VHH binders against Uncharacterized protein F14F9.5. Designs and how they scored, part 43

Target 1, 296 residues: Uncharacterized protein F14F9.5, of Caenorhabditis elegans (q9guc9)
Amino acid sequence: TSYSTSNGIRLMTFNIWNSGANVENGQQKIAKHILMVNPDVVALQEVYANVTRNLTLMLGHPWVAVERNHEYPDTAILTRHVLIPNTNLSTSGAVGVKIMLRTGFMIHFWSLHLDYTSYGPYAANNKLVDKLDQIMAGENVGRGPQIYEILNLPMMKKWMEKVEDVPIFIAGDFNGPSHLDWTEQTKKIHGDWVIRWPATKELEEREFSDTFREIYPNVVSDPGITWSTVNKFNPEWNYTIPEPQDRIDFLFYKGPVVPYQILTYSGCEKPQRIPFHSKNDYPSDHFAVFADYTFI
Key: E = the ipSAE of ESMFold2; O = the ipSAE of OpenDDE; V2 = 0.75 times the mean of E and O plus 0.25 times the DockQ between their complexes.

## First folded at step 20 (VHH; framework vhh_podentamig1)

Design g5 (from e7 with R27F S30R; at its last look DockQ between E and O 0.71; V2 from the best seeds 0.82)
Fold by ESMFold2, look of step 20:
Structure g5 (fold): chain B 296 residues (1-296), chain A 122 residues (1-122)
Amino acid sequence: as target 1 above (296 residues)
Amino acid sequence: EVQLVESGGGLVQPGRSLTLSCAASGFTFRTYAMMWYRQAPGKQRELVAAIFGGSTLYADSVKGRFTISRDNAKNSIYLQMNSLRPEDTALYYCAAGWTIGYDEDLEEYYYWGQGTQVTVSS
């Protein structure tokens, strides 16, 4: 083969499930699976203090990290490329930074982890509510405002003004599905609801593109489920109610790039379900997501 | 109609080599990963190797011994299996999908071949 990928980038989002605490040797397994995917940049969620230091040591030079907060990170970004100094942005649920590739291409990249409380799909799918405003009340308190917070940072507004020079990526665990997945076509598997989930809808209104749904427009044949590898029934009801299975981990982009591949990932061994998960090779309850883009 | 057809399985002695082929028809696998899975008697199905956009990925148990490759002109993928061991005995499946991994709840979203048997024995 004489093909070249010098004009490309691979981005990954990976909720690492309590920094690997739920499986034996979890941090080693997190690093292993990052290396197996071989990304340029990783958005991490559920990051505990000091975990990015351990991970970058395991990944080796030149891997570096930026965290949302040193004392309580929760979100972080890993990269094998150059973090541009004085470009870190933080919100209540996200960290952003400018990254320069070895080739000189630049990106703005966010890792986010939106609020997990009042999880709308659980109520909707199990018919625990019968009005839209009951579902939306939970969304309008946490997840929606967190997207608004990112979009209204003064420096994010500057990034948006220059987006045709430097693309912006927003990656992470939204703790809620896409408005593109809960449609008239799919309502029968979603408790007969069609819901315009605010977090993803807000990004679409700002002209961000959902990479998975752009590559796979058919939501029936290609649902893209990322939650969950191990949680199929809710433990808070002694496993008597099905856990909603949705795509809740996304890669959004805006700017001069073209996606050409996106895949979910859970490694080579089948994950065992809760409570038999402690020896899983894949250390997370989310599928990871990675995507490839070409700069234009 | 999408079809994946495996060939090349058989009986081999330990230490020998075997090449599996998977011919795809009915579509071009533009955005899906192409994969080899295997299932040994009494074990769960596992991903052996994947090829996706010029990249490859391998299970730990086969890394360094197996090589996945693609021939775009023939719309085919291959699995070169070297230094075969009795533990490699399994039914090998070709598959295509948007997930790299195995989850029986997602199985319906893949295209699967019918499998080809590889038996490694003295």
Scores: ipSAE 0.807, ipTM 0.923, lowest interface PAE 0.6, mean pLDDT 88
Fold by OpenDDE, look of step 20:
Structure g5 (fold): chain B 296 residues (1-296), chain A 122 residues (1-122)
Amino acid sequence: as target 1 above (296 residues)
Amino acid sequence: EVQLVESGGGLVQPGRSLTLSCAASGFTFRTYAMMWYRQAPGKQRELVAAIFGGSTLYADSVKGRFTISRDNAKNSIYLQMNSLRPEDTALYYCAAGWTIGYDEDLEEYYYWGQGTQVTVSS
């Protein structure tokens, strides 16, 4: 049973793990779980060419899609509402579009997949690392600049100017944690580091709200972990070293909406850990995240 | 103090029905997803049903037979279990959390009841 409200919207971000290539019937399972959550809009990451077409076919009318304009799209947006023509935007790690909801409300929506290289938490959990720059390496050259690129697009600036009329949502896999999660309260589990992760910090400075932290302010009791459903230990070390588990998939918003629920999602069947993941019903190595908002 | 208190479990014959109840207190009931889990002897804990807002989710094994519902005024959720089968025998847990699904590494982040035993046997 799906929830519907005249003044509401459910948004989802879903890293589909190489378009479902790591599990049996991956694309079908992706579609299945989208339908189970039944969001209005989905931010997809790790999208191969033609995969959105397959997904929209499986999802059925009225689902439509827009992809990042690139040979390898990677990021895409699915919606069962109306994509406004000629409003799609692309950056190195994101796709944005204007969507008209069937209720008449308009939104600007971004799906992003930031750079994956030099994942900071690895360095943070390495006892030999004693310099912040070693942790920030991927942020400084990849993820940070990509957020900046989105925020500084001329059209995004126009969207920002009209944010009081049309809310902006930024959803996706940031491949980095939140500055809100790496605090004095949590430093013990983060290699004794307190890190102001630039990507999320930049969004905060631009007055975007982290939906999950807004709903769940306690970083200790509600960490909102999205990485990983299956990657728990490092395979390069024969699964003897723990994989850092963090919240790296986010839903940000700015504008005249109020969130009232946000949840991570990994399906009803327990995902098996790598390397026993091939038959998982849930097709991703990320938890999906979805949130409900009310227009105000 | 957070509390989840289950009730309604028992011994029933196959084909019969049971209704489980869970009364929650000590946290923002409407914020979290509310769920029913079960664990059979020698098996892993599994998600049975979830309710989040007006949406519901069911494990395939119980779909069409079980119904999860909520009463916000009573801060309670319910699990109507129809057409019970021997394989439904388990300890049933009420849970609240920010994640829908099951991961043993995330158990500490759920609010859990103590469980109510459901036994289906001829």
Scores: ipSAE 0.910, ipTM 0.958, lowest interface PAE 0.4, mean pLDDT 95
ESMFold2 (binder alone), look of step 20: mean pLDDT 84; pTM 0.851

Design g6 (from e7 with S30R; at its last look DockQ between E and O 0.71; V2 from the best seeds 0.83)
Fold by OpenDDE, look of step 20:
Structure g6 (fold): chain B 296 residues (1-296), chain A 122 residues (1-122)
Amino acid sequence: as target 1 above (296 residues)
Amino acid sequence: EVQLVESGGGLVQPGRSLTLSCAASGRTFRTYAMMWYRQAPGKQRELVAAIFGGSTLYADSVKGRFTISRDNAKNSIYLQMNSLRPEDTALYYCAAGWTIGYDEDLEEYYYWGQGTQVTVSS
């Protein structure tokens, strides 16, 4: 049973793990879990070509999609509302679009998948690493610049100018943690590092709110871990080295909305860990994240 | 902090019904999802049903037979279990948390009840 409100919206970000290629019937399972959550809009990551078409067919009317304009889209947006024509935007790691909700409200929505290289937490958890630059390597050349690219698009600037009328949502897999999560309170589990991760910090500086941290301010009791459902140990070390587990999938918002709920999601059936993941009902190595907002 | 107390479990014959209750108490109301989990002997814990806002979610194995609901005035959730089967035999847990699903590595981040035993046997 889904919840519907006249002044509400449910948003979801869902890394679909190479378009479901790592589990049996992956695309069908992706559609299944989207329907189980039944969001108004979905930010998809790791989308292959034509996969959104398949998903919209499986989801049925009125679901529609827009993809990042690239040979490999990677990011896409699904919605059961109305995509405003000629409003889609693309960057190296994101797709944005204006959406008209059936209630009449308008939103600007971004789905992003930031660069995956040089994942910072690996360095942070390496006792041989003693320089911050080693941890920030992927942020400085990839994830940081990609956030900057989104924020500095001419059309995004226009969206920002009208943010009081039309809220902006930025959802997706950031492939990096939040500066809000790596604090003095949590440094013991982060290689004794306190890191101001640039991607999320930049959004904060632009007055975007991290929905999860807003709803759950305690970083210790409510870490909101989204990585990973299945990747718990590093296979290159014969599964003897723990994989850092972090919150890397986010829902940010700015504008006249108020969140009242946000949850991570991994389905009803427990995902089996790598390498026993092929029959998982939940098709992703990321927790999905979905949130409910009220327009004000 | 949240405290959860389950009740309503017992021994029933196949085809019968049970209603489980979970009473929540605590210092502060949180916007957690409320869930029912179960664990059968020798099996992994599994999510049975979740309620979050006005939405509900069910495991395929119980869909159409179980209903999760809540009474905000009583700060309680319920699991109506109809058409019970022997395979429904398990210790049933009430839980609250920021994640819908089960991961043993995340158990520490849930609020859990002590569980109530449900046994379905002829």
Scores: ipSAE 0.908, ipTM 0.955, lowest interface PAE 0.4, mean pLDDT 95
Fold by ESMFold2, look of step 20:
Structure g6 (fold): chain B 296 residues (1-296), chain A 122 residues (1-122)
Amino acid sequence: as target 1 above (296 residues)
Amino acid sequence: EVQLVESGGGLVQPGRSLTLSCAASGRTFRTYAMMWYRQAPGKQRELVAAIFGGSTLYADSVKGRFTISRDNAKNSIYLQMNSLRPEDTALYYCAAGWTIGYDEDLEEYYYWGQGTQVTVSS
């Protein structure tokens, strides 16, 4: 589109499943699929040491990276645009940075990977609990506090004060569904629960918008599943219980942008399920998500 | 309500060309990807090409030989297939959806055409 190319941006979030270790030639395939999507900025999750170096070599100039400041980064950001010096932020589960597009537009961008333990949908869908408080106890030990950590960071508060000048994007693997997806309309496929999942609810309360659900408000026709390409039955139960399928990878935004497209992505070849996944062309157990925005 | 109708399939010699067409009726798919899939006998269904906004992508097996395009005025997409090979023989489907790729568990969330056969044989 001529309009979108003059003041547009494509953002992608991609959990790369143990840095491609579960798939033959996984890092090469990660780079391949990033190029097929052709994004401006990528939020990565499950990033091992040295992996962003390998990926930027495979992607080529001008791709660069910033990692969460840790010996095991876990989260990283790739871009073919300019990382603004001295703007890196790290939390227990996320990395943030200011990016200047080569057109001169600016964004603040986060890649996050929230805690994966005590996954609420297992309890809810399998009816292992019968009280909301039991589900919330699992959510309040990792995922909820990690969102508060980002939002309470002093520099993030400054970014929020200036959000009318520079939009803020929060992208990544939340390891939990959206409160917008577990509703009265969908409760039958969610163990008869309607749940206001805290991590996504907190972002909505701070006026971040969920790009997928904004473009696709109908949760029944457009569930937006991102977990899983290969795990349809839970391996922790020796494959005897269905694995909950949910949208757990998100692109949130706040500020002067308008989204006009969002899609999930799993390559051209159908991924084979666990345990037959090692030769998959698409190297992840998550669908990637990418979205297009126009600057206002 | 919404229909995708493919046309243009047929029998063709190796090295020749075909153009597939897919007309969408009753709806435009502005936010969806529009896609061509194929399924050969004994193989799994695979994505051949996708068009989404001003972008395209292609499976490795067809890159450089096939071109997807869109005519918004006719609410149609096309697949220009050049340098056809016997392994391109398949039933070709037009599809639209919020996901690029193929997952049998998500099949109900696509809009599918009924398919058009392409046979590449001497």
Scores: ipSAE 0.821, ipTM 0.923, lowest interface PAE 0.5, mean pLDDT 89
ESMFold2 (binder alone), look of step 20: mean pLDDT 81; pTM 0.828

Design g7 (from f1 with Y102F; at its last look DockQ between E and O 0.81; V2 from the best seeds 0.85)
Fold by ESMFold2, look of step 20:
Structure g7 (fold): chain B 296 residues (1-296), chain A 122 residues (1-122)
Amino acid sequence: as target 1 above (296 residues)
Amino acid sequence: EVQLVESGGGLVQPGRSLTLSCAASGRTFSTYAMMWYRQAPGKQRELVAAIFSGSTLYADSVKGRFTISRDNAKNSIYLQMNSLRPEDTALYYCAAGWTIGFDEDLEEYYYWGQGTQVTVSS
């Protein structure tokens, strides 16, 4: 890996699918694909205990990690830059930290993994329900409160007060689509629903920007699908109904940066679908997402 | 009308070099990745190389032998193919998109060229 010598930063979010346990040599493959993307900071989700130690050894100096402070971490952050001591925050679904780039720029960065129960897109896309509050049942119990938890931490409020000096990034697996993607223009592929998904709506209300949708405003030509590389039909229904394909992995930002590139990523070899996935080179059931920003 | 047009394919002997070109017309792909794919007969299409925001990446099978580059003024990308082997024989496609990889359900979100044949044989 190399360090930036300019006003730039590359951020990545990567749900690593049970820490690579579903493919042969999964942790080595996770490290390989991080190096191929060449990011400065990585938000990880589905992190088992002690996995970041193995990953930082494979990535080599100067890579370091912070995990959510829990016996089952689930979220972590990797960086080749400097973790500022005593700035790590943990919530029920996220870990945050202040990072200083070797260029001297500072960021606040979150890796987030929101609750996956009661996934509304299954109901909406397959017309299993016909009223809005049936679809919203899971959002109001799990994912919405988890965003509120982050935004209302005392230290996060202090980070927000200084956001014009130090940008804040929120990256990760939201386990739900964006309110920007389920619109009148796209309702035909979403079971004829237009839904203001509250987790992403709450971030918009706090003036966070959705990097993918800022770079690609056309939701029809550029849907930005991140789920799934290997799950196209739902195994919970014995593969009898389609698995909803949505953008559920996001990079949000607020503060003095400008994005200029965002892409999803799944490596060079086509992933084989479940159950033939065990030898995949790309070790995840999510596409990774990475983006480039210039500091202002 | 958006077009990607490949050129530079042909018959070459093993160990020799070839340069492929891809010209885009009708649209600038400044925020998309630009990519080369290949498909040998009876095989799946695979990503060979990508260029994006001052970075490149390569499939393991071509790393160190192939180089992707971009000329923004000509809205074009190139693939320099050195030390060619018989297994590099394929139809090579230029592509542009918001995703790096290959997924059958996402093919409609790429812009694809028509392909240019590279044949490596003695």
Scores: ipSAE 0.798, ipTM 0.920, lowest interface PAE 0.6, mean pLDDT 87
Fold by OpenDDE, look of step 20:
Structure g7 (fold): chain B 296 residues (1-296), chain A 122 residues (1-122)
Amino acid sequence: as target 1 above (296 residues)
Amino acid sequence: EVQLVESGGGLVQPGRSLTLSCAASGRTFSTYAMMWYRQAPGKQRELVAAIFSGSTLYADSVKGRFTISRDNAKNSIYLQMNSLRPEDTALYYCAAGWTIGFDEDLEEYYYWGQGTQVTVSS
């Protein structure tokens, strides 16, 4: 059963794990779980070409999609509302678009998939690593710059100028943790590091709110882990080394909305861990994240 | 903090109905998703149903037979179980948390009730 409010919106970010290629009937399962959550807008990551077409067909009217303009889209936006023509934006790691809700409200929405290389938590959990720069390598050359690119895009600046009228949402897989989660309180589980992760820090500095951390301020009791549903141990080491588990999928917002709930999601059936994941009903190695907002 | 107390379990014959109740206490009741889980002997714990922001979802195995609902005035959620089957036999748990699904590594982040036993047998 779905819930709809006249002044509300549900947003979801969903890394679909190589377009569902790692599980049986992956695309169908992606559609299934989107419908189970029934968001108004979905930020998709790891989208192959033409996959959004298949998804919209499976989801049915009125679902529509926009993809990042690239031979490999990677990021896409699905919505059961109206995409405003000629408002789509693309960067190296994101796609943005203006959406008119059927209620009449307008939003600007970004789907992100930041660079995946040099995942910082690996270095942080390596006892041989003693320099912050080693942890920040992927942030400095990839994820950080990609966030900067989005924020400094001329049209994004225009969106930000009108943010009081039209809220901006930034959702997606950041392939890095939040500066809000790596604190003195949590350093014990993060290789004894306190890291101000640039991507999320930059958004905070631009007055974007991390929805999850706003709703759940306690980083210890409510870590909001989104990585991973299935990747728990490193296969290269015969599954003897734990995979760092972090919150790396986010919903950020700026503008005249108020969140009142945010949840991670991994389906009703328990995902089996790698390498036993092929029959999983939930088709992703990421928890999805969805949140409900009220327009004010 | 959230405290959860289940009730309503029992022994029933196949095809019968049963309603479980979960009374919640704590100020975070409206923030977390509320869920019913079950665990049969020798089986993994599984999500049965969830309710969140007026929405509901169900495991395929119970869809069409079970209904999760909530009464905010009573800070309670319910699980109406119809057309019960022997395979529905399990210890049923009420839970509150920020994640919908089940992961052993995240179990500690749920608030759990003590469970109520449901046995379906002829």
Scores: ipSAE 0.918, ipTM 0.959, lowest interface PAE 0.4, mean pLDDT 95
ESMFold2 (binder alone), look of step 20: mean pLDDT 81; pTM 0.821

Design g8 (from e7 with R27K; at its last look DockQ between E and O 0.83; V2 from the best seeds 0.00; counts 0 for: loop humanness VH .164 < .165)
Fold by OpenDDE, look of step 20:
Structure g8 (fold): chain B 296 residues (1-296), chain A 122 residues (1-122)
Amino acid sequence: as target 1 above (296 residues)
Amino acid sequence: EVQLVESGGGLVQPGRSLTLSCAASGKTFSTYAMMWYRQAPGKQRELVAAIFGGSTLYADSVKGRFTISRDNAKNSIYLQMNSLRPEDTALYYCAAGWTIGYDEDLEEYYYWGQGTQVTVSS
């Protein structure tokens, strides 16, 4: 695998599924697949303590990491570029940092992992659910507020003021779909619901662009599913109830960059579904997402 | 829409080389990842190689032996297969899509060629 560009950057978001704990040699496989994609920056989710240390060791120089400031970091940023000291930010579900690319370009980069409770699509696909607030339960108390927290952080506001000079990227597992994907065109597969998912809607209102939906405007032909590689049926119901499959891992951007490619990724070997997943080469229950941008 | 047409398959002896070609049509050739898949009888379809931008990926089973490349001027991708083995015998598919990997539930979201048969036998 090779990748090189003078005025470009590849960003990746990668939920590493409890730091690879659900597959054999999970951390090694995480490192392997990062190297396979070879991004400039990686947004990690479900990061245990000390896992970034192990990953950077496996990835080798010049890979470095910053974690959310918490006992359980959960979110982290890996990069093979330069972390600007004393620029890291933390919220309840995210970590941000200023990165100097070796090409000289600067970026502000967020990795987030929003609250996982009360996953909306479950309610949406429940025929007994007839109220929107039942679907929005997790959004209103968790995911929505967490996006708001990021956007209203004083330093983030400063970043946004300078967004014309330094682009801002927000990447991660939102644990909720996009308002761009749940439309009249797709309501048939979403329990007949059209949902304006607050987290992604808020970012749009702040003029962040959803990279995937920008590159692929057709929500039907290019759904960009990131959940799930392995979770297809609910084990609590003896695998008889299908697991809703949605795009919940995103790369958002604002500022002087132009995306020219974005792809989901699940490795070269087909992941086996739960409960046969332990030997999977790809170590996550999420598709990873990576995108290429050009600075303008 | 994207249309893909494979060619170059055939019967070869072990250790020999073969080059597959895939001609693509459609304006999405530059945005989608282009991939080679293969499916042997009684086996699941598997990703062999992918090319996306200036990057390439290979299945472990073909690393060092296969090379995926693209010619943008011809809207084509190629799979150079060297040191072929009997286990490489399969129907080879060219594909374009927004996801690198394989999931049977996502097959409908790929653009697929009709496939070209590669048989490696002494």
Scores: ipSAE 0.916, ipTM 0.959, lowest interface PAE 0.4, mean pLDDT 95
Fold by ESMFold2, look of step 20:
Structure g8 (fold): chain B 296 residues (1-296), chain A 122 residues (1-122)
Amino acid sequence: as target 1 above (296 residues)
Amino acid sequence: EVQLVESGGGLVQPGRSLTLSCAASGKTFSTYAMMWYRQAPGKQRELVAAIFGGSTLYADSVKGRFTISRDNAKNSIYLQMNSLRPEDTALYYCAAGWTIGYDEDLEEYYYWGQGTQVTVSS
């Protein structure tokens, strides 16, 4: 059952791994796990055309969707609440919308899926480079600009001006770690690097809060790993080289809310690793993340 | 020291019931999920039930037969197991953590009890 109260909200981010294509009955399983978590709003990533139509049919009334405005959406938002007309925003990697809860509270909500090319943890952990500029070159052509694009939309600037009336949430797959997780304290498990990953750093500079790290400030005991449920060793090397494991799925917020719980989720049955994943009950290679907030 | 202690296991005939208890000490786990896992001999550990805030969820194999509950005043969780079957035979563990599910690579990030044995046989 739902954790929410009359003044609360549960938000979820869920990279659905090629819209469930990698797992038998994947779309039915995606819907199953959304219902198991029982969220108010879901940020989806890796959304193929028409998938939200199928998902809302499986979830049933009153579930509705908005997709990024593109033939191949990639990101979408599902909710059992009310999408406010004419508030849809799209960027190269994200979709945003204003939502009114059945209780009358309102939020601005983003689902984002940042660029996955030049994944910095591979370079850093394999010691393929010895200068920060080499790692940052990959960040400066994809993920950083995509965050800047969201923050500088004219309507997003208006949402920011009203943030003390209507909170803003930014949720999704950043395809990169948090600067809060790659620190002096954790450098030994990160190839001896301390890296200020720009996508998450940019949000911090705009005073968005990282819900997971706010609730769990100890990065050693509570790393919050979201990548990966099934990819533990690189398949391109016949599973002989470790796949970097990091927290790359986030829920950020700004405005008059207080978080009080955040958890990662992978269902009840242990996912089998690639290549034995096709019958998994949990249909994704990312852990989902959900969090509970109360309105102030 | 943080401790989770299970009790209530035993030998029981098929179709009967047991109630497991887990008493926590040294921590209240206010932000973690509290969970019951089980592990049969030669099998992987699996999540049976979780409680997180006012919400619960259950593995398909136990839904409708098992009920997880929580008493915050006693810092305890319970598992009511009805209509027990031989395939429910396992060592049952109480756990708390920031992740719902089981991943052996994340096992060290949970708090675990030592387990209580449930045996269902004629």
Scores: ipSAE 0.823, ipTM 0.928, lowest interface PAE 0.5, mean pLDDT 89
ESMFold2 (binder alone), look of step 20: mean pLDDT 81; pTM 0.817

